VHH binders against DNA-directed RNA polymerase subunit Rpo3 (rpo3). Designs and how they scored, part 19

Target 1, 262 residues: DNA-directed RNA polymerase subunit Rpo3 (rpo3), of Pyrobaculum islandicum (a1rse3)
Amino acid sequence: MPKATIVEKTPLFLKAVIEGAYPSLVNSIRRVIISELPVMAIDYVVIVSNTSVMYDEMLAHRLGLVPLTTPLQALPPIEDCETGLVDPSECTVRLMLQINAESDKIVYSGDLVSERPDVVPVYKDIPIVKLVKGQSIILEAYAKLGRAKEHAKWQAALASYYYYPRIKVLDEKCKEECKDICKELTNPFECTFNKAWTCRDICGDRLIVEWDRYKYVFWVESFGNYDVETALREAFRILKKKFSDFITTLTQKAGSLVETKV
Below, E stands for the ipSAE of ESMFold2; O stands for the ipSAE of OpenDDE; V2 stands for 0.75 times the mean of E and O plus 0.25 times the DockQ between their complexes.

## First folded at step 9 (VHH; framework vhh_7z1x_3)

Design t2 (from s3 with Y102R T103E; at its last look DockQ between E and O 0.63; V2 from the best seeds 0.52)
Fold by ESMFold2, look of step 9:
Structure t2 (fold): chain B 262 residues (1-262), chain A 127 residues (1-127)
Amino acid sequence: as target 1 above (262 residues)
Amino acid sequence: QVQLVETGGGLVQPGGSLRLSCTASGFTFSSYAMNWVRQAPGKGLEWLSRISGSGGSTDYADSVKGRFTISRDNAKNTLYLQMNSLQPDDTAVYFCARTTTREYSGSKIKIYYFDYWGQGTQVTVSS
């Protein structure tokens, strides 16, 4: 029976031991987290003025990489935006950048002014471009929900896992011989599965590496669009929807085969 | 051939109202989002407002929200800006401008511009 034991949790990071699950399930969760979580990101800009040294295309690119807070519960689900069930204006957030430099200054991500106070730059201090006196940047930036599988600017989080290693040290000299690889040979959170096997290659039979094929160390790191708990809840919602859609597809195909016989 | 002509500027006392018009020609007016932008003496450009081609969606800069109203009459090819509660800081040349519908691709982020601007109309707010 699957269970998870939390080893480390902050708002933006989670590490847990997962046991009692097939690798296919753990990897399915990992894949959804890295490529399918929706976040707000700038999708297009309308440039009114840009007299900076940075050309429009580079400016737009840098703006697109600014992470934006994403209140999933206050926004329509991305699926409703994609299917047109809601007005497109409910799925788009405008941010303004209006800077006329009266002295030399650096334009930061925090200079973006959002129409929604809950969709703003995660970090306000990302430098965008330097302006000298008399230069200006005036643009409208439009953000929408998207997924990393369409473009990396929509990446919400990283996730990975490794098999939980069980290490038995038969010769204490292995600790010194492996010091550059694993500081603590018996710590499965520092001496990861692959590091443990590298130490096994060095120490030979003086080090035993075992593992359970149903026990993993799993970690998630959020980029700050939302906390890791929100990211995980959304990942499971997406995975559940994939299974539900698969079942619906199977029943529709089965119904079509029955109708064809008639 | 695309032309935008602003009219309706003038001298107004503080607290007064003024309605600007922008007459468009040389293009299918209803297909384009339209904007108002101003430039105060010795200052840079300030975007004020936008209206969608159909007129169904409007946006405003915080500096004018609640005081200015953008509208359009697609049958007359005319864009309007109703300006209420005018103050001396609203003194500027006011331009109408068209947002391009064509995407300019040189980045992975879609880029649009204001491709045509009117000549501007002067609004002066003074006692």
Scores: ipSAE 0.515, ipTM 0.801, lowest interface PAE 1.4, mean pLDDT 89
Fold by OpenDDE, look of step 9:
Structure t2 (fold): chain B 262 residues (1-262), chain A 127 residues (1-127)
Amino acid sequence: as target 1 above (262 residues)
Amino acid sequence: QVQLVETGGGLVQPGGSLRLSCTASGFTFSSYAMNWVRQAPGKGLEWLSRISGSGGSTDYADSVKGRFTISRDNAKNTLYLQMNSLQPDDTAVYFCARTTTREYSGSKIKIYYFDYWGQGTQVTVSS
């Protein structure tokens, strides 16, 4: 069975060593994290007034890129949203922006007022638009639960991995020669496999760089919509579901083929 | 030509009621969601209420929820706003506005606008 050992962890970042896994599995996890994790993002905007110098499409674009907290545990599964199993309103939240500038000011993400307290801008200090005296921005923004595969505004995290490097330094001078690429050449968490491999070009036969085909360094970074633990849990849920669906489909097809031959 | 004409504004005492009308012409009225918006003296525009083309769905700003009722008669091409429990702060020019929409592929965001407005009707709430 695959084993994961956590090397580093914060609310928004996790680094782990994965052992006993095929590259296909590790890559599948990565792909799910970067493309299929559900997050709330502004999907449509009702503009009552925009007298700023910013075009409506640019304003909308910026709003769409404001990351929103996404309480997955308090939301329907995204599959239910996508299939219409649940009312669309359960997968949507309204945020209001009403600014009448009495003086020159910058409108920030924090000026968005959400109807749902657990779905708010992750960061309150993202500048949206500059207003001068007399200008106004009045709009209703509606956030929808979605996935990055549809648009980047629904991306929740980054993830990557590399083969766990196995480094043998045959000449200590190689460490000094390679210090600009890898300060800690023998540290697999600081000196990635690719960096180590580059060091081989410098050190030649003085450095042996190997790898384990079933051992990886894996990391994930959350953008703040939810923490990395939540992200990973959801990623695994999605992945399991995908596998289950796939198996079901295969079984059905296999069964149908047998029936056709009889 | 698309036209929207508001009527029904006037002077009313605090606690009083008023019914605004907006008559539409030049387009298929039932195909468009309609809105009421107001502008108080020295203040910016404020969205108040929306009603779908069919009239089956309505929405209200918190400031008027429970006091104002939006409705429409598609046979008469008329939008209505029943205003109850009026307060001095409700003093404003009231506008009806038609909703339109555009989708921008780059941002994957749909933007809804008010493309046509009436001339507005003055509502004054004063003792």
Scores: ipSAE 0.453, ipTM 0.726, lowest interface PAE 0.6, mean pLDDT 92
ESMFold2 (binder alone), look of step 9: mean pLDDT 82; pTM 0.814

Design t3 (from s3 with S105T K108R; at its last look DockQ between E and O 0.72; V2 from the best seeds 0.00; counts 0 for: pae E 2.5 > 2)
Fold by OpenDDE, look of step 9:
Structure t3 (fold): chain B 262 residues (1-262), chain A 127 residues (1-127)
Amino acid sequence: as target 1 above (262 residues)
Amino acid sequence: QVQLVETGGGLVQPGGSLRLSCTASGFTFSSYAMNWVRQAPGKGLEWLSRISGSGGSTDYADSVKGRFTISRDNAKNTLYLQMNSLQPDDTAVYFCARTTTYTYTGSRIKIYYFDYWGQGTQVTVSS
């Protein structure tokens, strides 16, 4: 069974050593994290008034890039949204922006008022548009639960991995020679496999760089829509579902083939 | 040519009622969602209400919810706003506006905006 050992963890970041896993599995987890995690993102905007110098399409674009908190536990599963099992309204949140500038000011992400308190801008200080006295922005923004595979605005996290490096330093001078690439050449968490491999070019036979085929350093970074634990839990849920669906499909096809030969 | 003409504005006492009408011409009225927007003196525009082309869906701003009712008669190409329990703060020029949509491919965000407006009708609530 694959084993994961946490090396570093914050609410938005996790680094772990994975052992006993195939590259295909680790890569699948990575891909799910970067492309399939559900998040709320502004998907359409109703502009009542925009007297700013910014074009409506640019304004909308900027709004779409504002990360929103996404309470997955309080939302329908993304699959239910996608299949229409649930009412679309359950997968959508309205945010209002109503600014009449009495003086020169910058409109920020924090000026968006959500109808749902648990779906709000992650960061309140993202500048949206500058207004001068007399200008106004009045719009309704609607956030929809979606996935990064559809558009980047629904990306929730980054993830990557590398083979766990096995480093043997045969000459200590190599550490000094390679210090600009890897300050800690023998630290697998600071000196990635790729960096170590580069050091091999410098040190030659004085440095042995090997790797474990079934051991990896894996890291995940959340953009703030939810914490890294939530991200991982959801990623595993999605992955399990995919496997289940795949098996079901295979069994069905296999069954159909047997029936046709009979 | 697309035209929107608001009527029904006037002076009313606090607590009174008023019904606004917007007559549309120059386009297929039932194919477009319509809106009421107002502008008070010295203030910016405020969206009040929206109704779908078919009339099957309505939405209201919190400021008017429960007091104002939007409706339409597609056979008459007319949009209505029934305003009840009017307050001095409701004093404004009221506009009807047609909704249009544009999808920007770069951001994949659908933008709805008002492409045509009426001239507006003045509503004054004063004791």
Scores: ipSAE 0.411, ipTM 0.702, lowest interface PAE 0.7, mean pLDDT 91
Fold by ESMFold2, look of step 9:
Structure t3 (fold): chain B 262 residues (1-262), chain A 127 residues (1-127)
Amino acid sequence: as target 1 above (262 residues)
Amino acid sequence: QVQLVETGGGLVQPGGSLRLSCTASGFTFSSYAMNWVRQAPGKGLEWLSRISGSGGSTDYADSVKGRFTISRDNAKNTLYLQMNSLQPDDTAVYFCARTTTYTYTGSRIKIYYFDYWGQGTQVTVSS
C-alpha cells in the first residue's frame, strides 16, 4: 500500500518519502509534472507598433517565456479548450503592453496589463527590452493554456526522485573524509543515493550503503504559476484520466473490431 | 495596388455616436482580417478591434468593448466601426488596417502584422 510522508513543504516546493510504490508509478507522476501540467502562456501577439531595437520575433519570444499565474479552478480544463467544448474566449486571456518612452527606460514583465487579475506575470521584474526616448511598444498579447510537452514556455514545475539510502558508518573517520560530498552521511535528504555511493568509493568497506527497492525521496518545485499542492492534484487528475482513456480505447477498439467482422 | 480609405469622421458631442467606413480595393477583401486602430493627439497608436475575413469572429480592446462594434460587408468591400457613447478621450485619427501573414518564433508564438493602412479619418469629441 503506497504511503507518502512529507519531509519539507512550502508553497512552491515539496519533498516527501514515498514507500510501497513501483518505480513505474513514481516515474509516471514525475513525467506528468514535468511535461503535462497546464499553465497559461502567451501564444500570439498583435503588434501595432514596435520601434525598439528588439525585432518583433525576439520580443514575442521573450513575452512567451514570461510565466503567468494560472487559476486552474477558475479556468476550463485544458481538454475542453482543445476539443472545443467551451467558447475559445474562456480559454484566452488578453494582456496589453503600451509603452511610449519619454526617456530611457527598461520595459519589465510587470508592464503587461491583464484583463484578468488572476492571470498576471508571476514575476513583475523580468526585463523585456530597453527603450530610448521616442521609442514605443504597443501590442496585445493573448495567452492560452498549454503543456510543456508542446513547448518549454508552458513548463509548470520540475520533479525528480532517488532511492532512499540507508547508510551504516563503520568508521567515524569516514565523516570527515567525505564531508565535501555529504556533510551528514546518515541524512538521506542531504546525502542522496548517488552522493552516498560516491562516499562509498572513498571509504570502501568502512561505509555500507543500502536501499529499499520500493522507497524513494521525491521532490517537486513549482515555477510559481500555481503552488505545488495544486500542481500535484492536477498531475494525479491527468494520470487518472490517462488510465481511464486507455481502458476506454482498448474496450472500444475491441468492440469495433467485433462489429466490423459482423 | 492595395488601397484603404476611411470616411465618416467628424465632430460630435460627448455621448454621441458615429459610424466609420473603410473602403478597400486592390485585393480580395473577404480573404483578410481587418482592424481599426486610432492615434490620439501626441499619443501612440492604439489597436481597437479586429474582424475575420468572413465576419464570423470579432475582437475588441478593453477600452472600447461594449461601446464600439466592428462589422464588414464583403459584397461592398467595406469595413465599418459603429462608435457609441463617445467621450472626449476617444478624440483621435482612426485608421483601418489589413492583417498580413504571421511568423513563428522559437517560442511557438504567432505574430500578426498590419501591412496596409488607410490615411485615417479625424474624430473629435468635444462640448
Scores: ipSAE 0.321, ipTM 0.642, lowest interface PAE 2.5, mean pLDDT 88
ESMFold2 (binder alone), look of step 9: mean pLDDT 83; pTM 0.824

Design t4 (from s3 with Y104W; at its last look DockQ between E and O 0.78; V2 from the best seeds 0.56)
Fold by OpenDDE, look of step 9:
Structure t4 (fold): chain B 262 residues (1-262), chain A 127 residues (1-127)
Amino acid sequence: as target 1 above (262 residues)
Amino acid sequence: QVQLVETGGGLVQPGGSLRLSCTASGFTFSSYAMNWVRQAPGKGLEWLSRISGSGGSTDYADSVKGRFTISRDNAKNTLYLQMNSLQPDDTAVYFCARTTTYTWSGSKIKIYYFDYWGQGTQVTVSS
C-alpha cells in the first residue's frame, strides 16, 4: 500500500515522500491536480461602461486571471455542474465592478464586489486597469466553476515529483565541486534527482546516483483558491471517481462482449 | 438602421411613479436582451435592469430592486420600465440599450456589451 510522509507543509504548499507507488499513480495524481481541480474563475463579463484606454477584451482577460477563493465544501460537485444535475446558478457567482474615477487611480482586484462573501479575489492588490479623471469602469463579472483542462484560468495548483535520489559520495571533494548545482548533495529534498544526476557528470565515478522505482518526492503548490489540503482531498476524490468510472466501463464492455458471443 | 427611442420621462414628485418606454426599430427585437441604464448629473452610468429577448428572465440592480419593473412587448418592439416609489436620487437621464455578445478566443471569456443606445429621456424627481 502506498505511504506518504509529509516533509514540509504550509497552507499553500506541501512536500511529501511517497513510497510503494507506481509512477503511473503518482503521475495521475499530478495530472489531476494541475488540470482537473475545480475553481471559480470569471467566465463572462457584462460591460456597461468602459471609458478606459484598455480594450474590453483585455479587461475581460485580466479579470479572468484574477484568482477567486473557491469554497468547494459549499459548492456543488463540479460533476453536477457539468452534467446539469444542479441549477447553473449554483455554480456561478456574480462580481460587480463599479468605478468612476474622480482622480487618477488604479483599479484593483479588490474593487470587485462579490455577491458571495466566500467567493472573492484571493489577492486584493492585483492591478486591473489605470483610470484617469473622468473615466469609468462599470461591469458585471460572472465566475463559473471550471477546470484547467478547459482553460488555464481554472488552474488551482501546480504539482510535480521526482524519483527519490539515492546518493553515494565516494569522494568528499565531489561535494565541493558540485556545490553550485547542489549545495546539499546528500539532501534528497534540496538536491533533486535531476540535479544529482547532473552532479554525476561533474564527479564521474566519485558519485553514485541511484533511485528507488517506488519512492518519490512529491510536492503541491496551491495558487490560493483553497488550501493545499483541500486541493489534495479534491484531487483524490476526482481520481477515485475516474477509476470507478473506468472499471464500470470495462465491466460493461466485457459483459457486452460475452453476450454477443453467446 | 438600428434605432432606440426612449419616451416617458418627466417631472415627478417623490413617491411618485413613472413609466418609461423604449421603441426599437431596425432589428429583430425579440432576439436581443435589452437594458435600462441611467446617468445622474455629475455621476457615471448605472445599470438598472435587464430583460431577456423572450422576456422570461429579468434582473435588477440593488438600487432599484423592488421599485422598478422591466418588461417588454415584442409585438410592439417596445421595452418598458415601470418606476415606483421614486426618490430624488433617481433623477437622471434614462437610456435603453441593446445587449450584444462577443467571445474572444484568447481568453475564452464571453463579453456582453451594449452596442446601441437610445438618446435618453430625462427623469426628474423633485418636490
Scores: ipSAE 0.479, ipTM 0.744, lowest interface PAE 0.6, mean pLDDT 92
Fold by ESMFold2, look of step 9:
Structure t4 (fold): chain B 262 residues (1-262), chain A 127 residues (1-127)
Amino acid sequence: as target 1 above (262 residues)
Amino acid sequence: QVQLVETGGGLVQPGGSLRLSCTASGFTFSSYAMNWVRQAPGKGLEWLSRISGSGGSTDYADSVKGRFTISRDNAKNTLYLQMNSLQPDDTAVYFCARTTTYTWSGSKIKIYYFDYWGQGTQVTVSS
């Protein structure tokens, strides 16, 4: 049974030691986190008025990059949105931007007014555009769930892992010779696998680097759409669904006998 | 020649009702989502409502939700706005506008615009 020991945990970051798992499983989790976690991001805009110095396409681009909080437990699974099992209105959130400048001002991400209080800009202070007196921006922005594999604006988190290094220092002078790379040669969370091998190149046989085939340091950093714990739970849900769908496909023997009218 | 003509504006008492019409010509009306937008004296534009080309989907700004009803009759090429419980703050010029086609931006964002507007019809709410 794979075991995980938490080394560092904040709401937006987790580092853990994972033991007893094949690299393929660890890498599958990493890839799901990087490319398949759903987040809300602006998908289209309806521009009523834009008299700012920024043309519509650039304005829309900036709005698309504004991270939005994503209450996964209150939203339908993205798969249900994609298959039409859920009314499209359950999968779309409107945010209004309605600014008529009576004096010079900067429009911020926080000026977006959402129809859902749980889907709002993660950071309220992202500058969008400066308006001078008399200029206006009036638009509707529509967000939907999406995945980074379609476009980076939907990226929820970064994740990576490395093999857990075991390091033995045979000559203490190596600590000084390698201090620019690894401040603590025997700390596997600071002196990562690759750094340890770089230090081995410097120190030669005075430094021994070994590793366990099934022991890893794994880390995840959330972009703030939801906390890292939510990101991990969703990643495992997605992976579990992939196995479930795979088994369903393999066990269908009468597929050519099924006649379905649409 | 795309043309949108609003009618039905006028003077009403607070709490009163008014029905605006927008007659469309020069395009396939049922293929386009349509909008109502208003502009109060000395103020900027305010989007009020949208209806899909088929009429099956409607949407409203919070300021008018529950009081205004958008509808369309595709056989008559006419867009409507039923306005109830009117207040002095509803005093404005009311425009109908056609939603145009979209473009993709670098962030996979579709952009929609209002490409044709009517001349507007004045609604004045005063006692």
Scores: ipSAE 0.481, ipTM 0.797, lowest interface PAE 1.7, mean pLDDT 89
ESMFold2 (binder alone), look of step 9: mean pLDDT 82; pTM 0.807

Design t5 (from t1 with R50G; at its last look DockQ between E and O 0.57; V2 from the best seeds 0.53)
Fold by OpenDDE, look of step 9:
Structure t5 (fold): chain B 262 residues (1-262), chain A 127 residues (1-127)
Amino acid sequence: as target 1 above (262 residues)
Amino acid sequence: QVQLVETGGGLVQPGGSLRLSCTASGFTFSSYAMNWVRQAPGKGLEWLSGISGSGGSTDYADSVKGRFTISRDNAKNTLYLQMNSLQPDDTAVYFCARRTTYEYSGSKIKIYYFDYWGQGTQVTVSS
């Protein structure tokens, strides 16, 4: 059974050692985290007025890239949104931006006013557009629950992994020679497998770099839409669902083949 | 030629009511969402209300919700705004505007514009 040991954890970051897993599983988790986690992102904008120097398309583009807090526990499952099982309004949030510049100013992400208090800009200090006196931005932005596989604006996190390095230093001088690549050559969390492998070019036979086929260092970084724990829980939910669906499909196909042969 | 003409504006006392009309021509009226927008003196534009092409869906700004009612008669190519409980702060030029949609493929964002506006009608709320 796969085992995970947490090495480092913050609300937005987690590093763990995974043991007893195939690369395919670890990679699947990574892929789900990167491409399939649901987040709220601005999907369409109603522009009432834009007298700034910024084109509407650019303005909208910037708005789409503003990360929004996404309370997954208070939202429908993304699958229900995608299939139309739930009312689309349950999967959308309106944010208002109404700025009339009485003086020169910068409009920030924090100027967006959400109708839903739990769906707001993660960061309030993202600059959107500069306005001079007399200019105005008046628009309605609508955020939709989506996935990164559709567009990058719905990306919630990064994730990666490497094989757990097994390092044997046969000459201590090698540590000094390789210090610019790996300050801590024997620390698997500071010196990645790839870095250690590069050190072989310097140290030659004085350094043995091996790896465990079923042992990995895995890390995930949240962009702030939700914490890393939420991200991982959701990722596993999605993955389980995918497996379940796959098995169901496989069983159905197998059954149909048997029927055809009879 | 697309034309929008607002009527019904005027002077009204606080607490009074007005009904604005917008007559559309030059396009298939029922195919477009229509909106009311106002501009008070010295202030920027303010969106007030929108209605879908069919009239089946309506939306309101918080500032007018419960007081204003948007409606349309597609047979008459006319948009309406019933304004009740008017306040001095409602003094503005009121515009009807046609909404259109543009999808920008680069950002995967749909942008809705008001591509045509009426000339506006003045509403003054004063004692």
Scores: ipSAE 0.577, ipTM 0.791, lowest interface PAE 0.5, mean pLDDT 92
Fold by ESMFold2, look of step 9:
Structure t5 (fold): chain B 262 residues (1-262), chain A 127 residues (1-127)
Amino acid sequence: as target 1 above (262 residues)
Amino acid sequence: QVQLVETGGGLVQPGGSLRLSCTASGFTFSSYAMNWVRQAPGKGLEWLSGISGSGGSTDYADSVKGRFTISRDNAKNTLYLQMNSLQPDDTAVYFCARRTTYEYSGSKIKIYYFDYWGQGTQVTVSS
């Protein structure tokens, strides 16, 4: 039975020790977090005016990279958006950018005005373009739910794991010799598995690195679209749905084979 | 030949109301999202409102939300803007504009434009 012990938790970061899970399960969760979590990102724009020095395609590209807060609990599941079970407008948010420069100024991500107060730029101070007096940018930006596997602009989080290292220092000189890599050789959260092996290369037989095959340090870092608790809950929901869909397909095909024989 | 003709502008006292109309011809009106944009004297353009081709989705700029109502009658090929609680700073030329259905793809972002505009109708709010 897998067991998780929290080492560090903030709204945007989680580190935990995982025990009693196969590597395939831990890696499946990691991959879902990295590539399949839904976030809102600008997908198309309607340009009214752009007299800046930045051409329309570059301006749109930079807007697409602005991370947006994503209230998953108030939005339809991304699967419903993809299959058409809900009206497309429920999965789309309009943001407006209306700047007529009366003096030289920098247009920031925070100048975007969203129709939904819960879908806004995560950071308000991302520079978009500089305008000189007399220039303008007027556009509607439309954000939709998407996943990083389609494009990196939809990336919600990073995740990784390493085997929990068990370090035995046979010669205390190793601590000094490896100080630039690991400040605390016996701290598995600072001296990670790969760092420990790098120190083993330096110290040779004076340092022993061991590990348990079913014990890991796992961490997740959110880009701010939502907190790590939300990211993890969504990752497990997606993984559970993948298993459920696979089981349904197998039982339907197995039932069909039995029926054709009878 | 695509044509957009605005009517209904004029002089109005502060707090008054006007209803603008935009009659469309030369295209399948119900297939296109339509918008209202204004330009005050000596100022840049200001987007006000948009409506989907079916009329099922509407959007408003914060400056006019709650005071202006966009609507369309696809049987009459006409776009409307009901303007209430007008103030002197609403004084402008008001344009009816059609959104393209053809998209230009940036590498990762689709881009649309307003491809046809009316000549505009003057709205003046003065005591």
Scores: ipSAE 0.453, ipTM 0.749, lowest interface PAE 1.7, mean pLDDT 89
ESMFold2 (binder alone), look of step 9: mean pLDDT 85; pTM 0.843

